# Designs tried in a protein design chat: VH-VL binders against Uncharacterized protein y4jR. Part 3

Target 1, 151 residues: Uncharacterized protein y4jR, of Sinorhizobium fredii (p55518)
Amino acid sequence: MKTLIVEDNPKKRASLVEYYSSEFPSDDLEVTSALISGLRVARDTKPEFIILDMTLPNYSPDENKGSRIELMPFAGREFVMRVNRMSIKTKVIIVSMFETFGVAPRLITLNSLDAELRDRYPNVFVEAVHYSQAQADWKTAIKNARLSLDR

## First folded at step 8 (VH-VL)

Design w6
Fold by ESMFold2, look of step 10:
Structure w6 (fold): chain C 151 residues (1-151), chain A 121 residues (1-121), chain B 108 residues (1-108)
Amino acid sequence: as target 1 above (151 residues)
Amino acid sequence: QVQLVQSGSELKKPGASVKVSCKASGYTFTDYGMEWVRQAPGQGLEWMGWINTNTGDPTYAQGFTGRFVFSLDTSVSTASLQISSLKAEDTAVYYCARDHYDLGYVAFDIWGQGTTVTVSS
Amino acid sequence: SYVLTQPPSVSVAPGKTARITCGGNNIGSKSVHWYQQKPGQAPVLVIYYDSDRPSGIPERFSGSNSGNTATLTISGVEAGDEADYYCQVWDSSDDHVVFGGGTKLTVL
């Protein structure tokens, strides 16, 4: 199984990698930290499973050409849409530290993004789940999503 | 040689159904999305949506949900557009086009020859 | 709900240069593609990614995109260039393809 993790937060990324590698040690795991690098890897390697953050920088620091890194709150939504355009066989789960996005009065919840993505991309997008060190819900969601691909 | 060959012209009455087929050859069908474009007489190009040829999942432009259905038969490299409950306003040339995606754009690099659907009573 | 605006028509004498514009809010941040459609024929991609030519398209076709305007330029215009020309972008925010209204190029 070829799996891609796209995550810019170092502690969360380490936690995701540690859990995934422990649970699925035979899987081929690749890790990136930005929207564009993640999309490039998805295009080039066609991973069967993608674990994705909702908020990501557009480019990694070494690609940025000296401009300030801007976090895009809806990068995960953009990623799912673009992966769908690639016409590759893949499944995406979003694991997010945040439950709300945007700026008032136009705040969007993780649950409403989950519903939107399930409706628009039912054969690519699995679910969006909240990440925290205090809860293990994201581990269960990742495991269930990954095991569903074995069928 | 890369081609999209569409089914022949159709003359239909209001309320009937029509299926426009689009057969691909010369490339791996499931590697590229398939786009549908409508052109009413004397009018410009109107994007109808596309179908992911890998998953079979359609995306419809606003105004094309309900009566318009995209489908695939990957065993014969064919995408189809079905229009039900035909109206006079559905009279148009319908094109399929191969989706050429890259990270920064979507372009339509190969087009079918078009299928004229005429709805007349 | 992104909108592209093209002039309805452009007239140019044979051998001269035609410029067909495509207006859109901050279109310079998008990739613009151009299609040629001759009467009774399917559209043909003539420029993609603002300025790239597909194989078989003559070098006299060129494109540019900056600010709020993309431009298709045809130098040395021939009678065979008489066609409708459409600009197109992809609005990545909602996975929506947008065509301009089309420009009829008349060679006279």
Scores: ipSAE 0.426, ipTM 0.788, lowest interface PAE 2.2, mean pLDDT 91
Fold by OpenDDE, look of step 10:
Structure w6 (fold): chain C 151 residues (1-151), chain A 121 residues (1-121), chain B 108 residues (1-108)
Amino acid sequence: as target 1 above (151 residues)
Amino acid sequence: QVQLVQSGSELKKPGASVKVSCKASGYTFTDYGMEWVRQAPGQGLEWMGWINTNTGDPTYAQGFTGRFVFSLDTSVSTASLQISSLKAEDTAVYYCARDHYDLGYVAFDIWGQGTTVTVSS
Amino acid sequence: SYVLTQPPSVSVAPGKTARITCGGNNIGSKSVHWYQQKPGQAPVLVIYYDSDRPSGIPERFSGSNSGNTATLTISGVEAGDEADYYCQVWDSSDDHVVFGGGTKLTVL
């Protein structure tokens, strides 16, 4: 199974890659670190499973094409929306270190984003889970999501 | 030849329902999303939303939720728009259009011929 | 919501150049598409991705987009170019499509 990980944080990316590769060593895994690069890979390789961060830079340093690099707090949400525009069969899980996004008084919770994406894209979006070094809930979520694709 | 063929004109009374169909041919139906656009008499184009032809997930524009339902019959490469509880304001030409998506844009490259829906008492 | 503004009408003599503008906040950062609609007909895509032409569209049709204004240019205008023209963009943040109000091009 083709899988894409989109994560800009090196430590978290390494953790995700390590875990996923250990659980699913036969899967074809590709990794990128930005919104546009991730979307390009999704378009070109049509992965069946995508592990996605919520907050991502718009471009990677290697392919910004002279564009201004900026951090997008809701990149994951936009990613799901854009992936939905693609004619591919894929499932997306969001793994985020943050539980709240935005600036007060307009803070948005990860749970609210989860609910929204589940409602709008039930056949593409799986769930959003919190990432913590102290807890393994994100591992279980990724594993369950991946295994559900084999059914 | 790539084309979208829509169902014929409809005359309905207020409160009734109508279903407009859009049949695709000349291409793989599920490779492109299907867009819906409304045009009231003498007015401009108004985007209603679109449906993912692979997943069946619809996205509705503001003002087109509730009474408007997008659906698919992939076995016959057909997308449909159902409007319930019709109002006089629903009188318009309704278009289906194939979306052309790339990372930076969505354009409508193929259009149906349009379906006129007239709602009058 | 994002708004596109077009002049309601533009008039041009045959053989001259018509320019139809589409205004939007920082529209230059978006991809603009243009549609031609003749009376009683469905719209036809004439320009996409700011300046690209679909197959079958004459080279007389061109597009540009920068700053707050996109422009559809029709050189050597013919009587058959008389139609309504609509600009359109897509907002990736909410997956919404927006049309301009349309411009009626009259060939004098």
Scores: ipSAE 0.807, ipTM 0.917, lowest interface PAE 0.7, mean pLDDT 95
Fold by ESMFold2, look of step 8:
Structure w6 (fold): chain C 151 residues (1-151), chain A 121 residues (1-121), chain B 108 residues (1-108)
Amino acid sequence: as target 1 above (151 residues)
Amino acid sequence: QVQLVQSGSELKKPGASVKVSCKASGYTFTDYGMEWVRQAPGQGLEWMGWINTNTGDPTYAQGFTGRFVFSLDTSVSTASLQISSLKAEDTAVYYCARDHYDLGYVAFDIWGQGTTVTVSS
Amino acid sequence: SYVLTQPPSVSVAPGKTARITCGGNNIGSKSVHWYQQKPGQAPVLVIYYDSDRPSGIPERFSGSNSGNTATLTISGVEAGDEADYYCQVWDSSDDHVVFGGGTKLTVL
């Protein structure tokens, strides 16, 4: 199985890679750190499973030629929509360190984003889960999503 | 060659239903999304939405979320538009178009010939 | 919702250059596509991604996009270029396609 991880935060990225590689050592795993690089890999390699963050920079630091890096709080939502436009056979799970997004008083919760994406993209988007080192909920969600793809 | 061939034009009464079919040939049907565009007599092009040909998930433009249904039969490379409870204002030419997605844009590179639906009492 | 504005008509003499504009707020940050539609026919893509020509479209067709205006340029206009021309963008923020109102090109 070909799987793509899109994650900006180095510690979280290492944790995701470590868990996934341990649980699914025969899967072909590719890792990127930004919205555009993730979309390019998705287009070019057509991964069957994608694990991504909700908040990502538009470009990775080495692609960002003199521009200030800006974290996009809803990059994951944009990613799902653009992957849907690609018409590729894939499933997407969002794993987020944050449970709220945007700027007060107009905050959006991870749960409401999960509901929106499930409603809009039911055959691409699986779920959004909270990442915490203290709990294994995100590990269970990734495992269950990946196992559901076995034919 | 790559082409989209639509079903023949239809004359309908208000309250009836119609199904417009769009058969693709010359390319891998599930590699490209299918877009639907309406053009009322003497009017411009109006985007109705699209259907993901791999998943079958439709997206409808605002104003087309009720009586309009996109569907697929991938075994015969065909996309369809069903319009129920037809109204006189549904009189238009309906086009299917293949979307050409790349990073950052959606263009419609192949169009069907159009299907005229006329709704009159 | 995002709006594209085109002049309803443009007249040009044969052999001259026609310029058809497509106005939109910050349209220069979007990719603009252009379609030609002759009477009774389906639209045909003539320019995509602001300035690229599909195979089979003459080099006389070109496009540009900057600021709030995209422009389709047809040099050496011929009678066969008479048609309606539509600009189109995709708004990725809500997966929404927008067409301009169309411009009738008349070759006098």
Scores: ipSAE 0.324, ipTM 0.761, lowest interface PAE 3.3, mean pLDDT 90
Fold by OpenDDE, look of step 8:
Structure w6 (fold): chain C 151 residues (1-151), chain A 121 residues (1-121), chain B 108 residues (1-108)
Amino acid sequence: as target 1 above (151 residues)
Amino acid sequence: QVQLVQSGSELKKPGASVKVSCKASGYTFTDYGMEWVRQAPGQGLEWMGWINTNTGDPTYAQGFTGRFVFSLDTSVSTASLQISSLKAEDTAVYYCARDHYDLGYVAFDIWGQGTTVTVSS
Amino acid sequence: SYVLTQPPSVSVAPGKTARITCGGNNIGSKSVHWYQQKPGQAPVLVIYYDSDRPSGIPERFSGSNSGNTATLTISGVEAGDEADYYCQVWDSSDDHVVFGGGTKLTVL
């Protein structure tokens, strides 16, 4: 199965890659670190499974498109929407280190975003889970999501 | 040749239902989303929403929720629009259109010929 | 909701240049598409991504987009260009498509 990981944090990215490769060594894994690069890979390779961070830079440092690199707090939400527009058969799970996003008074919780995406994209979006180095709940979530695709 | 062929004209009474079909040919049906556009007599184009042809997930524009339902029959490369509880104001030409998406824009590059739905008592 | 504003009508003599505008808040940051619709026919995409032409569309058709205004330009206007023209954008924030009100181009 073709899988895409989109994660900008090197330590978290390494953890995701290590875990996923260990659990599913036969899967074809590709890794990116920004919104646009991730979308490009999604378009071109049409992965069946995507592990996505909520907060991502718009471009990777290696991308020089004349645009300023900026961190997008809701990049994951936009990513799911755009992947849906591609009309590809895929499932997306969001793994985020943060539980709240935005600036007061418009602060949004990860749970709220999860509910929104489940409602809007029930056949694309799986769930949003919290990432912690101290807790392994995100591993279970990824594993369950991946295994559900084999059914 | 890439084309979308829609079902024929419909004459309905208020309260009835209608189903407009849009059959795709000349391309892989599931590679492109399907858009729906309404045009009332003498009026402009109005976006109704679109459906993901792979997942079947629909997105409806404001004002087109409830009575309007997008559906698919992928076995025959066909998208459909069903309108229930028809009203006189639903009288219009309904178009299906293939969406062209490329990482930042959505354009409608192929259009059906349109289906006229007339609702009259 | 996002709104696109077009003039209701534009008139031009044969051989002259027609310009149809599409106004929108910061529309220059969006990709604008244009459609031609003749009476009794389905719309036809004539410009996409601000200035690109689909195959089969004459070079007489061009597009530009900056600031708050997108423009469809038709040079050397012919009688066959008489039609309604619609601009269209996609709002990435909510995945909604918006059409302008349309402009009737009359060839005098």
Scores: ipSAE 0.869, ipTM 0.934, lowest interface PAE 0.6, mean pLDDT 95

## First folded at step 10 (VH-VL; from w6 with heavy chain G104D)

Design y4
Fold by OpenDDE, look of step 12:
Structure y4 (fold): chain C 151 residues (1-151), chain A 121 residues (1-121), chain B 108 residues (1-108)
Amino acid sequence: as target 1 above (151 residues)
Amino acid sequence: QVQLVQSGSELKKPGASVKVSCKASGYTFTDYGMEWVRQAPGQGLEWMGWINTNTGDPTYAQGFTGRFVFSLDTSVSTASLQISSLKAEDTAVYYCARDHYDLDYVAFDIWGQGTTVTVSS
Amino acid sequence: SYVLTQPPSVSVAPGKTARITCGGNNIGSKSVHWYQQKPGQAPVLVIYYDSDRPSGIPERFSGSNSGNTATLTISGVEAGDEADYYCQVWDSSDDHVVFGGGTKLTVL
């Protein structure tokens, strides 16, 4: 199964890659670190499973093509919307270190985003889960999501 | 040849329902989203929404929720638009169009011939 | 909601150049597409991604987009070019498509 990980944090990315590769060594895994690069890979390879960070830079340093690099707090939401437009069969799980996003007074919770995306994209979006080094809930979530694709 | 062929003209009374079909051929149906556009007599093009042909997930434009339902029959490469509780204001030509999407833009590269729906008492 | 503004009509003599504008707030940051619609026919994509032409569209058709205005240019206008033209964009913020009001091109 083709899988895409989109994560800009090196430590978190390493943890995601290590866990996923360990659990699903036969899967074809590709890793990106920005919104646009992730979308390009999604377009070109049509992965069946996507592990996505909520907050991502718009571009990676290697692909900005002169554009200003900006951290987008809702990159994950945009990603799901844009990958939905690709009309590919894929499932997306969001794994985020943050529980709140945006700037006051327009703060949005991870749970709120989860509910929104489930409502808008029930056949693309799986769930949003919190990432913590101290807790393994995100591992369980990823595993369950991936295994559900084999059904 | 890539083409979209829509169902024939419809004449309905207010309160009735209509289903417009759009059959795709010449390409893989599920590789492209399907868009719906309305054009009232003498008016411009109005986007109604689109449906993901892989997942069946619809997105409706503002003003086209509730009475308007997008659906698919992938076995025959057909998208459908159902309008319930028809009103006189629903009188229009309805178009399906293939979604040409590339990351940052959406264009409609293939159009059906249109289906005229007339709602009259 | 995002709004696109087109002039209701443009007139041009045969052989001359027609320019149809499409106004929108910072439309230059969006991709604009153009459709030609002749009476009783379905729209036809004539320009996409600001300036690209689909296969089969004559080179006479060109597009540009900057600032707050996109423009469809038709050089060497022919009688057959008489039609309604619509600009269109996609708003990525809410995944909505927006059409302009359309422009009637009359060939004098």
Scores: ipSAE 0.879, ipTM 0.938, lowest interface PAE 0.6, mean pLDDT 96
Fold by OpenDDE, look of step 10:
Structure y4 (fold): chain C 151 residues (1-151), chain A 121 residues (1-121), chain B 108 residues (1-108)
Amino acid sequence: as target 1 above (151 residues)
Amino acid sequence: QVQLVQSGSELKKPGASVKVSCKASGYTFTDYGMEWVRQAPGQGLEWMGWINTNTGDPTYAQGFTGRFVFSLDTSVSTASLQISSLKAEDTAVYYCARDHYDLDYVAFDIWGQGTTVTVSS
Amino acid sequence: SYVLTQPPSVSVAPGKTARITCGGNNIGSKSVHWYQQKPGQAPVLVIYYDSDRPSGIPERFSGSNSGNTATLTISGVEAGDEADYYCQVWDSSDDHVVFGGGTKLTVL
């Protein structure tokens, strides 16, 4: 199974890769660190499973697109929307270190984003789960999501 | 040849339902999303929404929720639009169109011939 | 919601150049597409991605987009170019497609 991880945080990315590769060593795993690069990979390789951060830079430092790099707090939401437009068979799970996004007074919770994406893209979006080094809930979520694809 | 062929004209009474079909040929149906556009008599093009042909997930434009339902029959490469509780204001030509999507833009590169739906008492 | 503004009508003499504008807030940051629709027919994509032409579209058709205005240019206008022309964009913020109001091109 082709899987894509989109994560800009090196430590978190390493943790995700380590866990996923350990649990599913036969899967074809590709890793990117930005919104646009992730979308390109999704378009070109049509991964069946995507592990996605909510907050991502628009571009990676090495892309050299002539555009300034900006951190996008809702990159994950946009990613799901754009992937849906690709009309590919894929499932997306969002793994985020943050519980809230945006700036006051317009803060959005991870749960709210989860509900929104479930409603809009029920056959593409699986869930949003909180990432913590202290808790393994995100591991269980990823595993369950991945295994559901084999059914 | 890539083409979209839509069902024939419909004449309905208010309160009735209509289902417009759009059959795709000449390409892989599930590789492209299907868009729906309405055009009232003498008016401009109005986007209604689109449906993901792989997942069946629809997105409806504002004003086209509730009574409007997109559906698929992938076995025959067909997308359909159902309108329930028809109103006189629903009188229009309805188009299906194949989307051309590339990350940051959506264009409609192939169009059906259109289906005229007339709602009259 | 995002709004596109087109002039209701444009007139041009045969052999001359027609320019149809499409106004939108910072439309230059979006990709604009153009459709031609003749009476009783379905729309036809004539320009996409601001300036690209689909296969089969004459080189007489060109597009540009900057600032707050996109423009469809038709050089050497022919009688057969008489039609309604619509600009269109995609709003990635809510995954909505927006059409302009359309411009009727009359060949004098």
Scores: ipSAE 0.864, ipTM 0.933, lowest interface PAE 0.6, mean pLDDT 96
Fold by ESMFold2, look of step 10:
Structure y4 (fold): chain C 151 residues (1-151), chain A 121 residues (1-121), chain B 108 residues (1-108)
Amino acid sequence: as target 1 above (151 residues)
Amino acid sequence: QVQLVQSGSELKKPGASVKVSCKASGYTFTDYGMEWVRQAPGQGLEWMGWINTNTGDPTYAQGFTGRFVFSLDTSVSTASLQISSLKAEDTAVYYCARDHYDLDYVAFDIWGQGTTVTVSS
Amino acid sequence: SYVLTQPPSVSVAPGKTARITCGGNNIGSKSVHWYQQKPGQAPVLVIYYDSDRPSGIPERFSGSNSGNTATLTISGVEAGDEADYYCQVWDSSDDHVVFGGGTKLTVL
């Protein structure tokens, strides 16, 4: 199974990698930290499973482009749409440290983004879950999503 | 060679239905999305939407969400457009096109020959 | 809702340069693609990503995109270039494809 993690927070990224590698040690795991680099890896390697952050920088500092680096609150939504455009067989789960996004009065909740993405991309998007250091809900969601792909 | 071959032209009465097929060859069908474009007589190109050939999930342009249905049969590398409750205004040439997607753009690099659907009373 | 505006027609003498414009609000921030459609035929992609040519398209076809205007340029125009030309963009925010209204190129 080829799996891609797209996560910009170093501690959360290490936690995701540690959990995934311990649960699925034979999977081929690749890790990126920005919207555009994640999309390039998805295009080039066609992962079957993607674990994705909602808020990401557009580019990593090491990328070849002369573009301004900008933190994008809804990068995960854009990632799902663009991966859907790739016409690859993949499943995406979003794991987010935040439960609200944007600025008042246009605040959007993680639950409403989850509902939107499930409705629009039912065969690509699995769910969005909250990341908490104290809770294992995101671990269970990742495990269940990954195990469903074995069938 | 890479090509898209569409089904033959159709003459229909108002209220009937039609299914336009688009068979791909010369490439891996599920590696590229399939786009649908309408062209009414003497008019320009009008995007209808596309279908994800891996998942079968369609995306419809505004105005094409009711009577228009995209579908796939990946076992024979075929995408289909079904139009129900045909109206005279549905008279057009219908094209399938393969998308050429790369990160920042969608272009249509291979087109079917077109299928003329004529709806007359 | 995004709109692309093209002139309905352009006339150019053989051997001269045709320029076909595609207007859109901040179109320079989008990638523009161009299609040639001869009467009774399917469209053919002639320029993509503003300025790239697919294999088999002559070098005399070129494209540019800046500000509110993208331009398809055909140098050394031949009678065989008579066709309708459409510009197209993808609005990535809503996953929408938009075509311009088309420009009929006449070589006279």
Scores: ipSAE 0.504, ipTM 0.812, lowest interface PAE 2.0, mean pLDDT 91
Fold by ESMFold2, look of step 11:
Structure y4 (fold): chain C 151 residues (1-151), chain A 121 residues (1-121), chain B 108 residues (1-108)
Amino acid sequence: as target 1 above (151 residues)
Amino acid sequence: QVQLVQSGSELKKPGASVKVSCKASGYTFTDYGMEWVRQAPGQGLEWMGWINTNTGDPTYAQGFTGRFVFSLDTSVSTASLQISSLKAEDTAVYYCARDHYDLDYVAFDIWGQGTTVTVSS
Amino acid sequence: SYVLTQPPSVSVAPGKTARITCGGNNIGSKSVHWYQQKPGQAPVLVIYYDSDRPSGIPERFSGSNSGNTATLTISGVEAGDEADYYCQVWDSSDDHVVFGGGTKLTVL
């Protein structure tokens, strides 16, 4: 199984990698930290499973060649739409530290984004779940999504 | 050679159905999305939507969310457009086109030859 | 939603330069693609990503895009360039493809 993790927070990224590698040691795991680098890897390697953050910088610091790095609150939504356009066989789960996005009065909840993405991309998007160090719900969601694949 | 070959012209009566097929060759069918474009007589190009060739999920432009159905048969590298309850206004040339997507753009790099559907009583 | 505006026609003498415009609000922030369609034929992609040419398209075809206008430029125009030309963008905000109304190029 080829799996891509797209996550910019170093502590959360390490937690995701540790859990995934322990649970699925035979899987080929690739890790990126920005919207554009994640999309490039998805295009080039065609991962069968993607674990994705909702809020991401546009570019990785290591690959930025003079462009401003900006934090994109809805990068995950953009990522799912663009991956759907790639016409590749993949499943995406969003794991987010935040339950609300945007600025008042135009706040959007993680549950609202989950519903939107399930409706719009039913064969690519699996679900969006909240990440917390104190809870294991995101681990269960990742495991169930991965096990639902044909393997 | 990379090509899209569409089914032949169709003459139909109002209320009938038609299925336009688009067979791909010379490339990996599931690596590219398939787009559908309509051109009524003497008119410009009108985007109808596209189908994800890996998932089979269609996306329809707003005016095409009813009687128009995109489908696939990946075993023969074929995309299809079915139009039900045909109306005279459906008279047009229907094109399939291969999606040329890279990160932040969508272009149509290979087109089928077009299928003329004529709806007359 | 997003609209692309093209002149209905452009006439150019053989050997001269044709410029076909595609107007849109802040079109310079989008990637513009151009198609040539000869009578009775399918469209052919001649420029994509504002200025890139697919394999087989002559170097005399070029494109630019800034501000509110994208332009297809055909230098050294030949009779074989007579066609309808369409500009196209992808509006990523709603995953919607938009075509311009088309421009008929006549070589006199």
Scores: ipSAE 0.472, ipTM 0.792, lowest interface PAE 2.0, mean pLDDT 91

